# Ledger of designs, part 12: VH-VL binders against Probable Brix domain-containing ribosomal biogenesis protein

Target 1, 155 residues: Probable Brix domain-containing ribosomal biogenesis protein, of Methanococcoides burtonii (q12zb3)
Amino acid sequence: MLITSSRKPSANTRTMCKYLASFFNCKYMTRGKMGLIDIVSLCENGLLMVVGDYHGSPGSIMFYDSHGVELLSIHLSVFYPDGYKYTPLKALEPSINGDGELFNLLSYYLDIPEGECYYDSKCLIASDDHLEFVYLDNMLFRLNIKNYRKMVMSE
Below, E stands for the ipSAE of ESMFold2; O stands for the ipSAE of OpenDDE; V2 stands for 0.75 times the mean of E and O plus 0.25 times the DockQ between their complexes.

## First folded at step 1 (VH-VL)

Design rN02 (framework fv_ragifilimab)
Fold by ESMFold2-Fast, scan of step 1:
Parts: C-alpha cells; sequence; structure tokens
Structure rN02 (fold): chain C 155 residues (1-155), chain A 121 residues (1-121), chain B 113 residues (1-113)
C-alpha cells in the first residue's frame, strides 16, 4: 500500500500520514502538485490510501485501487490522547480486530491478519464507529467515524 | 475537568464480596485504561489489575486473579472491581486510576478518591 | 516480578533544605527501543490519593513545582526536592510500569525536622 495526503495538507495531516505509514509498515509519499492519476501510477497494482485535510486536521481517508477507482471513503475526526506525539514504531506486522461492516472492508482491503490485540503487538481495532490504533497496548490515536461510503459491487 | 469518582466506604464480613465503582467524567471513557490499586492501612500500594473499557479486555495481578473481577458499563462511563471471599487482610483503601496506556504511557493520572473497605467480624 | 525498594523508609528535613529519596529496581526498567526509563514518582498526602509527580524517571508532570526533579537510569533512581516547603510533607512512592505486575516501592515518609 502507498499512503499520501490530499493537496496542501496541514502539518497535522502530514504527521498522520507518517504515523499510518509507520503503523502499516508502508511508504508515505508527499502529494505536492500530483493529481490522482499521477499518484496512482506510482502504486504497482497496490492499494492507495489518501488522507484528506479538513480545516487543519485529518478529516477523511479514501482508498483507491491501482486504476484510481474509489473503493471506500471514510469521513472522520481524530481523537488525540493526552500526551500525544509522533513516536517511532517497531516494524511489527499489524493485525486487525473488531466487528461490523467497516471492520470487514478494512480487513479485506488492507490485507492484514485478523487477530487478538496483545500487550506486545500492533493492533487496529475497527468498528463502524471508530478505528483505534494500538501499539504495545497503548492507544496511539483514535479515528472517530462520522460516515463512510463503499463502492457498489456489480449486480 | 477530568475526574474519577468512586463509591462510598463498605464494611464487610469475612467471606463476603465487595463491588467498588469508579465513574469517569470530563474525558472519552473508552480512550483510557482503568487500573485498580489498593493500599492497606499504613502500607504501600499494590496493583490489582487493568481493564480496557473499549474492549472489556482485562489483565490481573496473579495474586488477585481468582478473586477479583473487573468490568465496565460504557453507557454510564463506570468501571467496577469486585473482590470475593474477603479476608481481614483485604482491609484497604481501593483506588481506580486512569492511564493512557499499558506500557509506554502507563503512568496513573488521575486517581479516584479511594474507597475504604473494612473486613471485620 | 520486579521488586522496587526505596530508601530511606522515613526522612526528616528542615524547611528550605534539600531532600533526597532513592528507589532501586531488581531489574532494569530502561526500554532499549525508545531509550526511556519506565519509572514514576507519586506524592501522597495524608488522607488523599497518590498524585503523579514524575514519569519516564525525569519528566515532570504539568503543574508540579520545579523544585521536584527525578534522575537515574536502569535500576537506580532518585527524587530530589531542592528546597523543602511545608506542603511537601507526604509519603513518596516510586513505581515501575516496565512489566506486569506493576510494582511500587514501600514508600518514603517525608517529615519536617
Amino acid sequence: as target 1 above (155 residues)
Amino acid sequence: QVQLVQSGAEVKKPGASVKVSCKGSGYTFTGYYMYWVRQAPGQGLEWIGVINPNSGGTTYNQKFKDRATMTVDKSISTAYMELSRLRSDDTAVYYCARSLGYFTYGWFDPWGQGTLVTVSS
Amino acid sequence: DIVMTQSPDSLAVSLGERATINCKSSQSVLYSSNNKNYLTWYQQKPGQPPKLLIYWASTRESGVPDRFSGSGSGTDFTLTISSLQAEDVAVYHCQQYYSTPYTFGQGTKLEIK
């Protein structure tokens, strides 16, 4: 997977992209002036995650396939725990736990194993209401879900 | 204004159970771990366990695992710690305490005011 | 289990003088990946719950007076109060959060001479 931001991201949105890339052990690429087609061409048959900015904070996450087709868009706000700061993360393989439709969609698209959250793991806890990012049993941050839209499957 | 408010003092006989409550306010209850610690009169602090209010997952100090039960009711932002088969040496002030994490951010802040549990015949 | 030992058990210091409290862990609480010591200090006044003073061995909690400082690394830690004030009379506890079960020292009672 490749992670980037919407154009002209705030510092908070850039930091979030870097943190997500560190969590998923993947690359964050600065967006600059590139359009969607340009950035998608840098993903070799991979998933593209675009973090959108909303008035100085992350406000959305959009997933695109290797042809630029929108798979999932999530509108969200970020909860920062007291003492929040970007910290380096070990290259541990993340797992996902949770329930609901958004959990199923993220498990499928992110292609990470479903598993229990342990004191020594990277774990994404997903539900239709929130995405909680846990590292070594500490919550890094939580994304509170306002709404989401998935691609309509062919009938 | 972050606060943890605990239930009032209890007097119990040996063999009984006690259930202490801890209500969080002024913060996102599911965003922080809830720890339980006790202190016998004139003694040091002793960790009982921790619960993740978001998942309900628990980790107990082995000393208390067979007698302590931690639960949460997210709808009222309240955590509970029940200690069964009470003995006279369970007489202590029982505290809940909030923590951002289990490891890297694992310090306790704030603490509840404490609940005195007296076990006597 | 990591055993935490404080010294002295009690200490009497005159107002305005320096107070020093020591804490030793039976195993290192220094985490190599982030180079931080997982050691806290709490202040407990009579009839009150403990209050966080210092975390990561030397980081002062917001609102804590700068006369309080923490030092040390690995297994040997010190809490220093540079100029004792009357309101500093309390029991001080060290705690490790490096591994479960989380453990505390026995406490050091600080009194005015």
Scores: ipSAE 0.000, ipTM 0.504, lowest interface PAE 15.7, mean pLDDT 87

Design rN04 (framework fv_ragifilimab)
Fold by ESMFold2-Fast, scan of step 1:
Structure rN04 (fold): chain C 155 residues (1-155), chain A 121 residues (1-121), chain B 113 residues (1-113)
Amino acid sequence: as target 1 above (155 residues)
Amino acid sequence: QVQLVQSGAEVKKPGASVKVSCKGSGYTFTGYYMYWVRQAPGQGLEWIGVINPNSGGTTYNQKFKDRATMTVDKSISTAYMELSRLRSDDTAVYYCARDIYWGSRYAFDIWGQGTLVTVSS
Amino acid sequence: DIVMTQSPDSLAVSLGERATINCKSSQSVLYSSNNKNYLTWYQQKPGQPPKLLIYWASTRESGVPDRFSGSGSGTDFTLTISSLQAEDVAVYHCQQYYSTPYTFGQGTKLEIK
C-alpha cells in the first residue's frame, strides 16, 4: 500500500499520513501537484490510500485500486488524545480486530490478519462508528466515522 | 472506586486444577487488559499471561501456556485464570492486575488482593 | 527473555537517610522512537499486592510521595528514597514492560537500621 494526501494538505493531514504509513509499515508519498492517475500508477500491484483534508484536519480516507477505481470512501473526524505527537513506530506487523461491515472491508482491502490486541502489537480496532489505532496498549488516535461508501458491482 | 476482587484461597492436591476469578468494578472492564502474575513464597513476581477482555485474545508466558487458560465473562466483569496439572511448586499467591488499553503507562496500576493457592498432598 | 537483576537483595537504612536500589536489564528497555524506558517500580508490603510507584523509569504515580524518584536509561536503573520513613519498609520490585514475557527483578527488601 501507498499513502498520500489530497492536494494542499494541512499540517495535521500530513502528520496523519506519516502516522498511518508508520502504523502500516508502508510509504507516505508527498502529493504535490500529481493527479490521482499519476499517483495510482506508482501503486502497481498495490492499494492507494488518500487522506483528505477538511478545514485543516483529516476529513476522509479513500481507497483506490491500481487502476484508480474508488473501492471505499470513509468520511471521518479525528480524536487526538492529550499529548498527541507523531513519533515513528516499531516495524511490527499490524493486525485488525473488531466487528461490522467496515471491519470486514478494511480487513480485506488492507490485507492484514485478524488478531488479538496485546502489549507487543499494532492493532486496528474497527467498527462502523470508530477506527482506533492502538500501539503497545496505547491509543495513538481514533477516527470517528461519519459515513462510508463502498464500491458497488453491477454484475 | 476502582478495584479488582479475587476469589478466596484454595488448597489442591498435585494433579488437580484451580480456577481463580478476578472481578473488576468502578471502571469500563473492556477498556483494560487483564494480566495474571504469581509469587511463590519468598520469591519474586512471575508473569503468567494477559487477556484482552474485549476480544478474548490471550498471550501466555511460554512457561505456562500448556497448563494455563485465561478467560473472561464480560457480562459480570470477571476474568478467570485456570492452571491445570498442579505441582507443589505451583504454590503461590496469584494476582490479577490491569493496564489500560488506551493511553497505557506500561505499568500495572491496579492489582487484585491476591489468591493463595497451596498445592500439597 | 529479558533478565532483570536487582541489587542489593536487602539493605538496612536509618530513618531520614537515603536508600538506593539498583536494577539492571540484560538488554535495553529504551524505545528509541519515543525515547521512553519501559521500566516500572513497585512497592510491596507484607500480605499486600504490589503497588505502582514509578513508570517510564522516572515518572511518579499519582499519590506517591516526592521522596521517591527513579532514574536511569537503557539497561541501568535506580530507585531512590531520599529520606526514609517508617512506612517505606517493604520489598521493591523493578519490571520491564518492553517485551514479552514481562519480567521482574528478584526484589530488594528494605529494612530500618
Scores: ipSAE 0.000, ipTM 0.505, lowest interface PAE 16.5, mean pLDDT 86

## First folded at step 4 (VH-VL)

Design b2 (framework fv_flanvotumab; at its last look DockQ between E and O 0.47; V2 from the best seeds 0.00; counts 0 for: pae E 6.1 > 2)
Fold by ESMFold2, look of step 4:
Structure b2 (fold): chain C 155 residues (1-155), chain A 120 residues (1-120), chain B 108 residues (1-108)
Amino acid sequence: as target 1 above (155 residues)
Amino acid sequence: QVQLVQSGSELKKPGASVKISCKASGYTFTSYAMNWVRQAPGQGLESMGWINTNTGNPTYAQGFTGRFVFSMDTSVSTAYLQISSLKAEDTAIYYCARGYSWLRKPFDYWGQGTLVTVSS
Amino acid sequence: EIVLTQSPATLSLSPGERATLSCRASQSVRSYLAWYQQKPGQAPRLLIYDASNRATGIPARFSGSGSGTDFTLTISSLEPEDFAVYYCQQYSDWPPYTFGQGTKLEIK
């Protein structure tokens, strides 16, 4: 998976991209002036995640396949626990836990194992209301879900 | 066998400080958070927060920021609670409890408790 | 913060009777609720976690149920050692993970 941002991202949005890349052990590329087609061409037959900016904070996460087809679009706000400072994470393999439609969609698209969360792990706890990113029993941040849109297959 | 053994009771005057120890055995100390719970005389249980024993990062409940400090020494599998500027209101039994904090799990093993009495 | 209210405050029963203890949360805690037993002069002991799962070594007479905001601890047939104070605890949201005020189960 490749992670980038919308054009002209805030510092907070760039930080979120770094957190996500470190959490998922994947590459973050700065957007610059590149269009979506240009960014998709850099994906290695994998998922593209785009973090969108809204008024100086992350406001959306959008997923595209290697052909630029939008798979999932999530509108959100971010919560950070008091006192947290960003640091690069160890390259532990993440797992996903939770329930609901978003959990099922993310489990499928992110292609990470479902399982119990342990004290010494990376764990994405997903529901239709929240996405919680936990590392070594520390909540890095929580995404509060406003709404989401999934790909609809035409008949 | 999992055991949490706390230091003995303390009698202190207002304004003093105290440091309570909680020595863990029978498990890998850094694989579980250590929680602290206060129980004032005749009162219920009040979560004070925890320390992540893998990172050393403490998390404090509202009302326990400031005078209360969680720390640890992994070389001796021991967690510590330090209370400074003791007040009469700090008279309570203080428990350490093994658990997780952000992973939504309960406290499965508890220390025997340390009574701190603040009186002059 | 999430407030847990236990009822009744005191429950007077005899050995062999069935005890039913209630815990109500001010907002949903889903299933992230535990029950603890505390005897005089002792530390709390975990009985039930995730609303309905018995902790290791807890007798089958203890059971828990509920989800969301309304939870129940049931002791099917009281033994003499069951007379104690019982606390519920939520661990759904921090800070803090909170305890109820307790229900004292007394011998009649």
Scores: ipSAE 0.045, ipTM 0.667, lowest interface PAE 6.1, mean pLDDT 88
Fold by OpenDDE, look of step 4:
Structure b2 (fold): chain C 155 residues (1-155), chain A 120 residues (1-120), chain B 108 residues (1-108)
Amino acid sequence: as target 1 above (155 residues)
Amino acid sequence: QVQLVQSGSELKKPGASVKISCKASGYTFTSYAMNWVRQAPGQGLESMGWINTNTGNPTYAQGFTGRFVFSMDTSVSTAYLQISSLKAEDTAIYYCARGYSWLRKPFDYWGQGTLVTVSS
Amino acid sequence: EIVLTQSPATLSLSPGERATLSCRASQSVRSYLAWYQQKPGQAPRLLIYDASNRATGIPARFSGSGSGTDFTLTISSLEPEDFAVYYCQQYSDWPPYTFGQGTKLEIK
């Protein structure tokens, strides 16, 4: 997976991209002036995650396939727990847990099967209304889901 | 098979201290949080807090700060609950229970409980 | 803090009868709700998790239902060994996970 942002992202959006890249052990590519199709062509495994900026904060996550077709769009807001400071994460394989349609879609597109989470792991806890990113039994941040739109069935 | 075995019953005087042990077996001790639950005589279950068995970081629920200390020894897969300056109202059965701190999962395995009686 | 309220406080029934226990949450806990059984002199035992999933080794006569704020534990046909205290617990928010005050199921 390749992660990028919308054009002219805020500092907060860029930071989120780095968080996600570190969590999923993937590359963050600065958007610059590149078109979406150009970026999609650089994806090795055919999945592009685009973090959209909304008034100075991350406001959306969109997934595209290798052909530039939109797969999933998520409208969201971000919550950071008090006292958390970003540090690079260990290169652990993330696990996903949760329920609901969004969970299934994310598990499928991110190619992260549902699995057991432990205190020494990266865990994405997914529900219909939030995504929680946990690292070593510490919540890094939570994405509150306002709505989402799927374009392709995951199952 | 997963087992949590707690230390035996305790009889203490007010002002004394007690330390309860909870020995885990049958699973990786540091992969699961250890929760502590109090049950006063004839009362319900009350969550006291938990300890991160990987980092050793304890978290205490409201009402269980100060005199209550969670600790652990990973070398023997054992969690400990220490209560200092014991009061009569501390008389209860104390349970350890396996769980998680951030993962949405219930307490799937419990110790047999330790009765602490505080009496003058 | 999410408060769980169980009802009734005491339920008196006979073996073979159907038991219905209620647990209400002060706010939505989605499906992150568990039921425990506690017999005298014993530790609680997990019965149901995620509102409707039976834990390993739990008889089929036990079933859970509900989502959001209203949950139900049902025992289709009571066995003598089922008379105990039952607690619900939510694990929707971060710990500490809260318990209901319990329902005592006693023999009539």
Scores: ipSAE 0.045, ipTM 0.687, lowest interface PAE 3.7, mean pLDDT 91
ESMFold2 (binder alone), look of step 4: mean pLDDT 92; pTM 0.930

Design b5 (framework fv_flanvotumab; at its last look DockQ between E and O 0.42; V2 from the best seeds 0.00; counts 0 for: pae O 7.0 > 2)
Fold by ESMFold2, look of step 4:
Order: structure tokens, then sequence, then C-alpha cells
Structure b5 (fold): chain C 155 residues (1-155), chain A 120 residues (1-120), chain B 108 residues (1-108)
């Protein structure tokens, strides 16, 4: 998977891109002036994640396949737990846990193993209300879901 | 076998302080958060918060900041609850319970409880 | 803060009868709900986690069900040792992990 941002991202949005890249063990590429077509051409057999900015904070995450087809668009806000101390992320393989439609969509598109969360791991806990990113039993941040749009079939 | 052993009962006067210990054995102490739960006489269970034993960071439930301090000593696999400026309303049984900071898991092992009585 | 309301407050039954205990959350907790048993003078004991999974060593007569806001603990045939106070707990939201007020299961 390749992670980038919307054009002209805030510092907060760039930081979120780096956190997500570290969590998923994937590359963050700065957007610059590139359009979607240009960014998609740089994807290698993988998913493109675009983090959008809203009023100086991350406000959306959009997923595209390697051909530029929009798979999932999520509108959100970010919560950082108070009193958290930074812990460097190891390159552990993440897993996904949870329930609901958004969990099923993310489990399918991210193609990471479903499994019970345990202490010594990276775990994405997904529901229709929240996406929680947990590392060694520390919540790095939570994405509060406002709404989402999934790919629809056109006839 | 997992075991949590708490310090003995305490009799205190208002304004004093108390420090309750919870010694863990049978598992890796730093891999599980330690929770604290209060049960006043004849009342139900009230979560006070936890300490992340890997980072040492406490998290307090609303209403438990200030006079209540969670701490630990990893060299002896022990968590502590300190209550300062004791009031009569602090009279309760205090439990430690093994859980997690952010992983959504229940409390699977509990200490035997420590009765703190605050009487003038 | 998520409030858990248990009903009834007291349930009077005889050994051999079926007990049904209810726990209702003020907002959805998905399946992140546990049940504990507490006997007088003892610490609570975990019975059910994630709404329906029995903890290790818990007899099959204990079962849990529900999701979202409405949850049930069922004891299919009461044994004398089952008369105690039962608490539900949610662990869906960052703090606090809240408890219901308890249901006392007593001999009729």
Amino acid sequence: as target 1 above (155 residues)
Amino acid sequence: QVQLVQSGSELKKPGASVKISCKASGYTFTRYAMNWVRQAPGQGLESMGWINTYTGNPTYAQGFTGRFVFSMDTSVSTAYLQISSLKAEDTAIYYCARGYSWLRKPFDYWGQGTLVTVSS
Amino acid sequence: EIVLTQSPATLSLSPGERATLSCRASQSVSSYLAWYQQKPGQAPRLLIYDASNRATGIPARFSGSGSGTDFTLTISSLEPEDFAVYYCQQYSDWPPYTFGQGTKLEIK
C-alpha cells in the first residue's frame, strides 16, 4: 500500500500520514503538485490511501485501487489520548479486529489478517463509529467516523 | 498461575494518607495494565482507572484525579494506589485487577481487595 | 460516560430454576461486555466476555447473549453456589470502563 495526502496538507495531516505509514509498514509519498492520475501510476500492485485535510487537521481517508478506482471514502475526525507518551513503532505485522460494515470493508481492502488483539502487536480495531490504532496496548490515535461511502456497481 | 496479592486492611483518620500495594505473579507484569476498582460498603463496583505497566502512564476515570495516584515498581512486579487527604467517603474495599490499557479486554484476574476504613 | 443499567435489582429463585439477568447500555458498546460474579467477602470473578464467550473454567450452564445496547446473562439451571451478585461491565470506550449497579440473585 502507498500513502499520500491531499494537496497542500497541514502539518497535522503530514504527521498522520507518517503515523499510518509506520503502522502499516508502507511508504508515505509527499503529494506535491501531482494529480490522482500521477499518484496512481506510482502504485505497485497495491492500494492507494489518500489522507485529506480539513481546517488544519486530517478530515478524510480515501482508498483507491492501482487503476484509480475509488473503493472507499471515509469522513472523520481525530482523537489523541491525553497523557500518551510516544513509543517508536516496530515493523510488526498489523492485524484487524472488530465488527460492522466498515470493519468488513477494511478487512477486505487492507488484506491484513483478522485476529484477536493481543498485547505484543499492532491492532486496528474497527467499527462503524471508530477506527482505533493500538500498538503494544497503547492507543496511538482514534479516528471518529462521521460517514463513509463504499464503491457501488454501475450498470 | 496468575495471582494478585494486595496489602492488608488499613484504619485511618481523616486527612491521613494510605498506599495500597498489589503484587503480581505468574505472568509478565509489564504486558498487562493494572486497574483499580472501588467498592464502597453495600455498593457496586466503580472503575478508578489504570496504569499502563509498560510505559508507567496512569489514566484516571473522571472524579479520580488529584487525591488518587497510581504508581508501580516493575522490579518487584507491584502496582500501588495512593490516596491522600483521606475523607470518610473514601471508606471502601479497593481492588486491583489485571486488564489492558487500550485493548478491549475484560478484567480476568483480581486481587483479594484491601479494606480502607476512614473514621474520626 | 456509558451507563449500564441492570435489571432486576434482586432476583429470588430456587435451585434448579432458570435465571435471566438483563444489562442495558445508554449507548452502543458493540459486543464489548463482560459479566462477573461476586460472592460475599470475595473479589469478582469473570464469567462471560465479549457478550457470549465463557471464561476458562466456567460451567456451560452460564451463557451470555446480546449486542449493541441490550445484553442477557442466562443460568440454565441454578445450583446452590450460583446465588451471588452479578455485575455487567463495558469495555468499549476509553475511560472509564463502567459497571452496572448489580443484580442480587438470592434463594427464594
Scores: ipSAE 0.031, ipTM 0.647, lowest interface PAE 6.0, mean pLDDT 87
Fold by OpenDDE, look of step 4:
Structure b5 (fold): chain C 155 residues (1-155), chain A 120 residues (1-120), chain B 108 residues (1-108)
Amino acid sequence: as target 1 above (155 residues)
Amino acid sequence: QVQLVQSGSELKKPGASVKISCKASGYTFTRYAMNWVRQAPGQGLESMGWINTYTGNPTYAQGFTGRFVFSMDTSVSTAYLQISSLKAEDTAIYYCARGYSWLRKPFDYWGQGTLVTVSS
Amino acid sequence: EIVLTQSPATLSLSPGERATLSCRASQSVSSYLAWYQQKPGQAPRLLIYDASNRATGIPARFSGSGSGTDFTLTISSLEPEDFAVYYCQQYSDWPPYTFGQGTKLEIK
């Protein structure tokens, strides 16, 4: 998977991209002036995640396939726990837990296996209402889901 | 097989201290949080808080700060509850229970409980 | 703080009868609700988790339902060993997770 942002992302959006890249052990590519199709062409495994900026904060996550077809769009807001300080994440393989349609979609598109979460794990806890990113039994951040739109049926 | 085995009953005088142990087996100790639950005689269950067995960081529920201390020893897969300056109202059965900290999961395994009686 | 209120406080029934226990949350806990059984002199035992999932080894006569604020534990046909105190617990809020005050299921 390749992660990038919308054009002219805020510092917060860029930070989120770095967090996500570290969490999923994938590359973050700065958007610059590149068009979407140009970025898509650089995707080796056929999945592009675009973090959209909304008034200075991450406001959306969109998934595209290797042909530039939109797969999933999530409208969201970000919550950071009080006193949270970013630290580099270990190169662990993330697991996903949760329920609901969004959980199933993310598990499928991200190709992340469902599994138990432990203190020494990267865990994505997914529901239709929120995505929680947990590392070493600490919440890194929560994405509150306002709505989402699927373009392709995964099940 | 997952097991939590707690130390035996305690009889203490007011003002004394007690330390209860909870030894875990059958699973990786540092992968699951340890919760503590108090149950006064004839009363319901009260969550006291929990300890992160990976980091050692304790979290105390409201009303259980100060005199209550959670600790652990990973080398023997054991969690501890220490109560200082014991009061008569501390008389209760104390349970350890396996769970998670950030993950929304129930307490799936429990110790057999430790009765602490505080009497003059 | 999320408060769980169980009803009734005491339920008197006979073996073979159907038992229905209620747990109400002061605010929505989604499906993050568990039921525990506690027999005299024993530690609580997990019965139901995520509102409707039976824990390992729990007989099929036990079932849970509900979401949001209203939850129900049902025992379809009571066995003698089912007479105990039952607690609900929410784990939707931040830890530590809170319990209801309990329902005593006693033999009529």
Scores: ipSAE 0.020, ipTM 0.646, lowest interface PAE 7.0, mean pLDDT 90
ESMFold2 (binder alone), look of step 4: mean pLDDT 92; pTM 0.938

Design b6 (framework fv_flanvotumab; at its last look DockQ between E and O 0.75; V2 from the best seeds 0.00; counts 0 for: pae E 7.4 > 2)
Fold by OpenDDE, look of step 4:
Structure b6 (fold): chain C 155 residues (1-155), chain A 120 residues (1-120), chain B 108 residues (1-108)
Amino acid sequence: as target 1 above (155 residues)
Amino acid sequence: QVQLVQSGSELKKPGASVKISCKASGYTFTRYAMNWVRQAPGQGLESMGWINTYTGNPTYAQGFTGRFVFSMDTSVSTAYLQISSLKAEDTAIYYCARGYSWFRKPFDYWGQGTLVTVSS
Amino acid sequence: EIVLTQSPATLSLSPGERATLSCRASQSVKSYLAWYQQKPGQAPRLLIYDASNRATGIPARFSGSGSGTDFTLTISSLEPEDFAVYYCQQYYDWPPYTFGQGTKLEIK
């Protein structure tokens, strides 16, 4: 998977891209002036995640396939817990847990297996109304889901 | 096989202290939270809180702050519950139970319980 | 804090009969609900998790159902060893996970 942002992203959006890239052990590509199709062509495994900026903060996550076809769009807001400090994450394979349709879609598109969440693991806890990113004894951040739309059925 | 083995029954006087142990085996001790549950005679189950066995960070439920201390020793895969300034109302069976702190899961394995009797 | 209320407080039945125990949550816990069995002088034992999944080694006569706020534990045909106290627990809210007050299943 390749992660990028919308054009002219805020500092907060760029930071989120870095967090997500670290969590999923994937590459963050700075958007610059590149068009979407240009970026899609750089995706090796056929999945592009685009973090959209909304008034200075991350406001959306969109997934595209290798042909530039939109697969899933998520409208969201970001919550950081008090006292959160960024720490480089270990290069561990993340696991996903949760329930609901969005959980199933993310598990499929991100190609992340459902597994146990341990204190020493990276865990994505997914539901239809929020995504929690957990590492060690910390919730890194939570994405509150306002709505989402699937363009292609994964099941 | 997962097992939690607790220390034996305790008889204490008011004002004394007690320390209960819970030794874990059959799994990686530092991957799972250790919960403590109190059950007064003839009463239901009451969650006391838990300890993060990876970081050692304890979290206490409301009503279990001050006199109650969770600790652990990873070298022997053992969690501890210490109660100071014991009161008669502390008379109960105390259970340790394996669980998770972040991921929503129930308590899947329990210790056999430790009876603490506080009487003058 | 999510409060779980179990009913009835006591249930008197005979072996072979069907037992139905209820657990109601003050707010939705989705399917994050467990049932425990506690026999006299023993620690609680996990019976059902995620509302309807039997834990390892639990007989098929035990079943759980429900979602949101209303949950049911059913024992299709009571065995003598099934007479005990049953507790529900939610693990939807942030820990500590709360328990119901329990239902005592006693022999008639």
Scores: ipSAE 0.417, ipTM 0.814, lowest interface PAE 1.0, mean pLDDT 93
Fold by ESMFold2, look of step 6:
Structure b6 (fold): chain C 155 residues (1-155), chain A 120 residues (1-120), chain B 108 residues (1-108)
Amino acid sequence: as target 1 above (155 residues)
Amino acid sequence: QVQLVQSGSELKKPGASVKISCKASGYTFTRYAMNWVRQAPGQGLESMGWINTYTGNPTYAQGFTGRFVFSMDTSVSTAYLQISSLKAEDTAIYYCARGYSWFRKPFDYWGQGTLVTVSS
Amino acid sequence: EIVLTQSPATLSLSPGERATLSCRASQSVKSYLAWYQQKPGQAPRLLIYDASNRATGIPARFSGSGSGTDFTLTISSLEPEDFAVYYCQQYYDWPPYTFGQGTKLEIK
């Protein structure tokens, strides 16, 4: 998977992109002036995640496949824990846990195993209300879901 | 074969200190939180908080942030509860119990309890 | 803070009877509710987790139901060893966990 942002991202949005990239053991690429086609061509058959900025904070996450097809869009707000700042994470393999439709969609698209969260792990706890990113028993941040839409796949 | 074995009963005077141990076996100690629960005579169960057994970071419930200290020694899979400046109202049975921090799980295994009696 | 209120405080029944114990939360805990049994001089024992799932080794006569704010522990046919104190516990709001005040199930 490749992670980038909307154009002209805020510092908070850049920090979120770095955290997500470290959490999922993937690359964050600065958006610059690149269009979607250019960024998709760099995904090398992987998933593209675009973090959108809204008034100085992350406000959306959109997923694209390697052909530029929009798969899922999420409108959200962020809960920032005390001491929120980027620190590199160990390259532990993440797992996903939770319930609901968004959990099922993310489990499928992110291609990470469903599993229990242990104190020595990375764990995404997903529901239709929240996405909680947990590392070594500490919440890195929480995404509060406002709404989401899955894209219709062509057959 | 999960077991939590606590140290024996203690009889103390006001102002003394006590350190209760909880030795775990039959599982990977650093994979589960260790909780402490107080039960005063004739009373119900009161959660005191827990220790993250991977990081060693304690979390204390309200009312337990002063004289109560959670610690551990991972080399012997043992959690500790230390109570300083003991008061008569600290007379209770203290349990350790296994749980998780972020998995929203109940306490599935409990120690046998340690009675601490504080009297002159 | 979520408050769990158990009722009745004491329930007097005979072996073979059906026991119904109630736990009410001051706000929704979804299904994150457990039931524990405590006999005199013993540690609590987990009976039911996630409102309705029996813990390992718990007899089928124990069942739990409910969600949100109203929860019930049912013992379908009381055995002599079932006379004890029962506590509910919520683990939805993190941390610390909270317990109900207990229901004493005593022999009539």
Scores: ipSAE 0.031, ipTM 0.622, lowest interface PAE 7.4, mean pLDDT 87
ESMFold2, look of step 4: ipSAE 0.013; ipTM 0.582
ESMFold2 (binder alone), look of step 4: mean pLDDT 92; pTM 0.939
ESMFold2 (binder alone), look of step 6: mean pLDDT 92; pTM 0.940
OpenDDE, look of step 6: ipSAE 0.375; ipTM 0.802

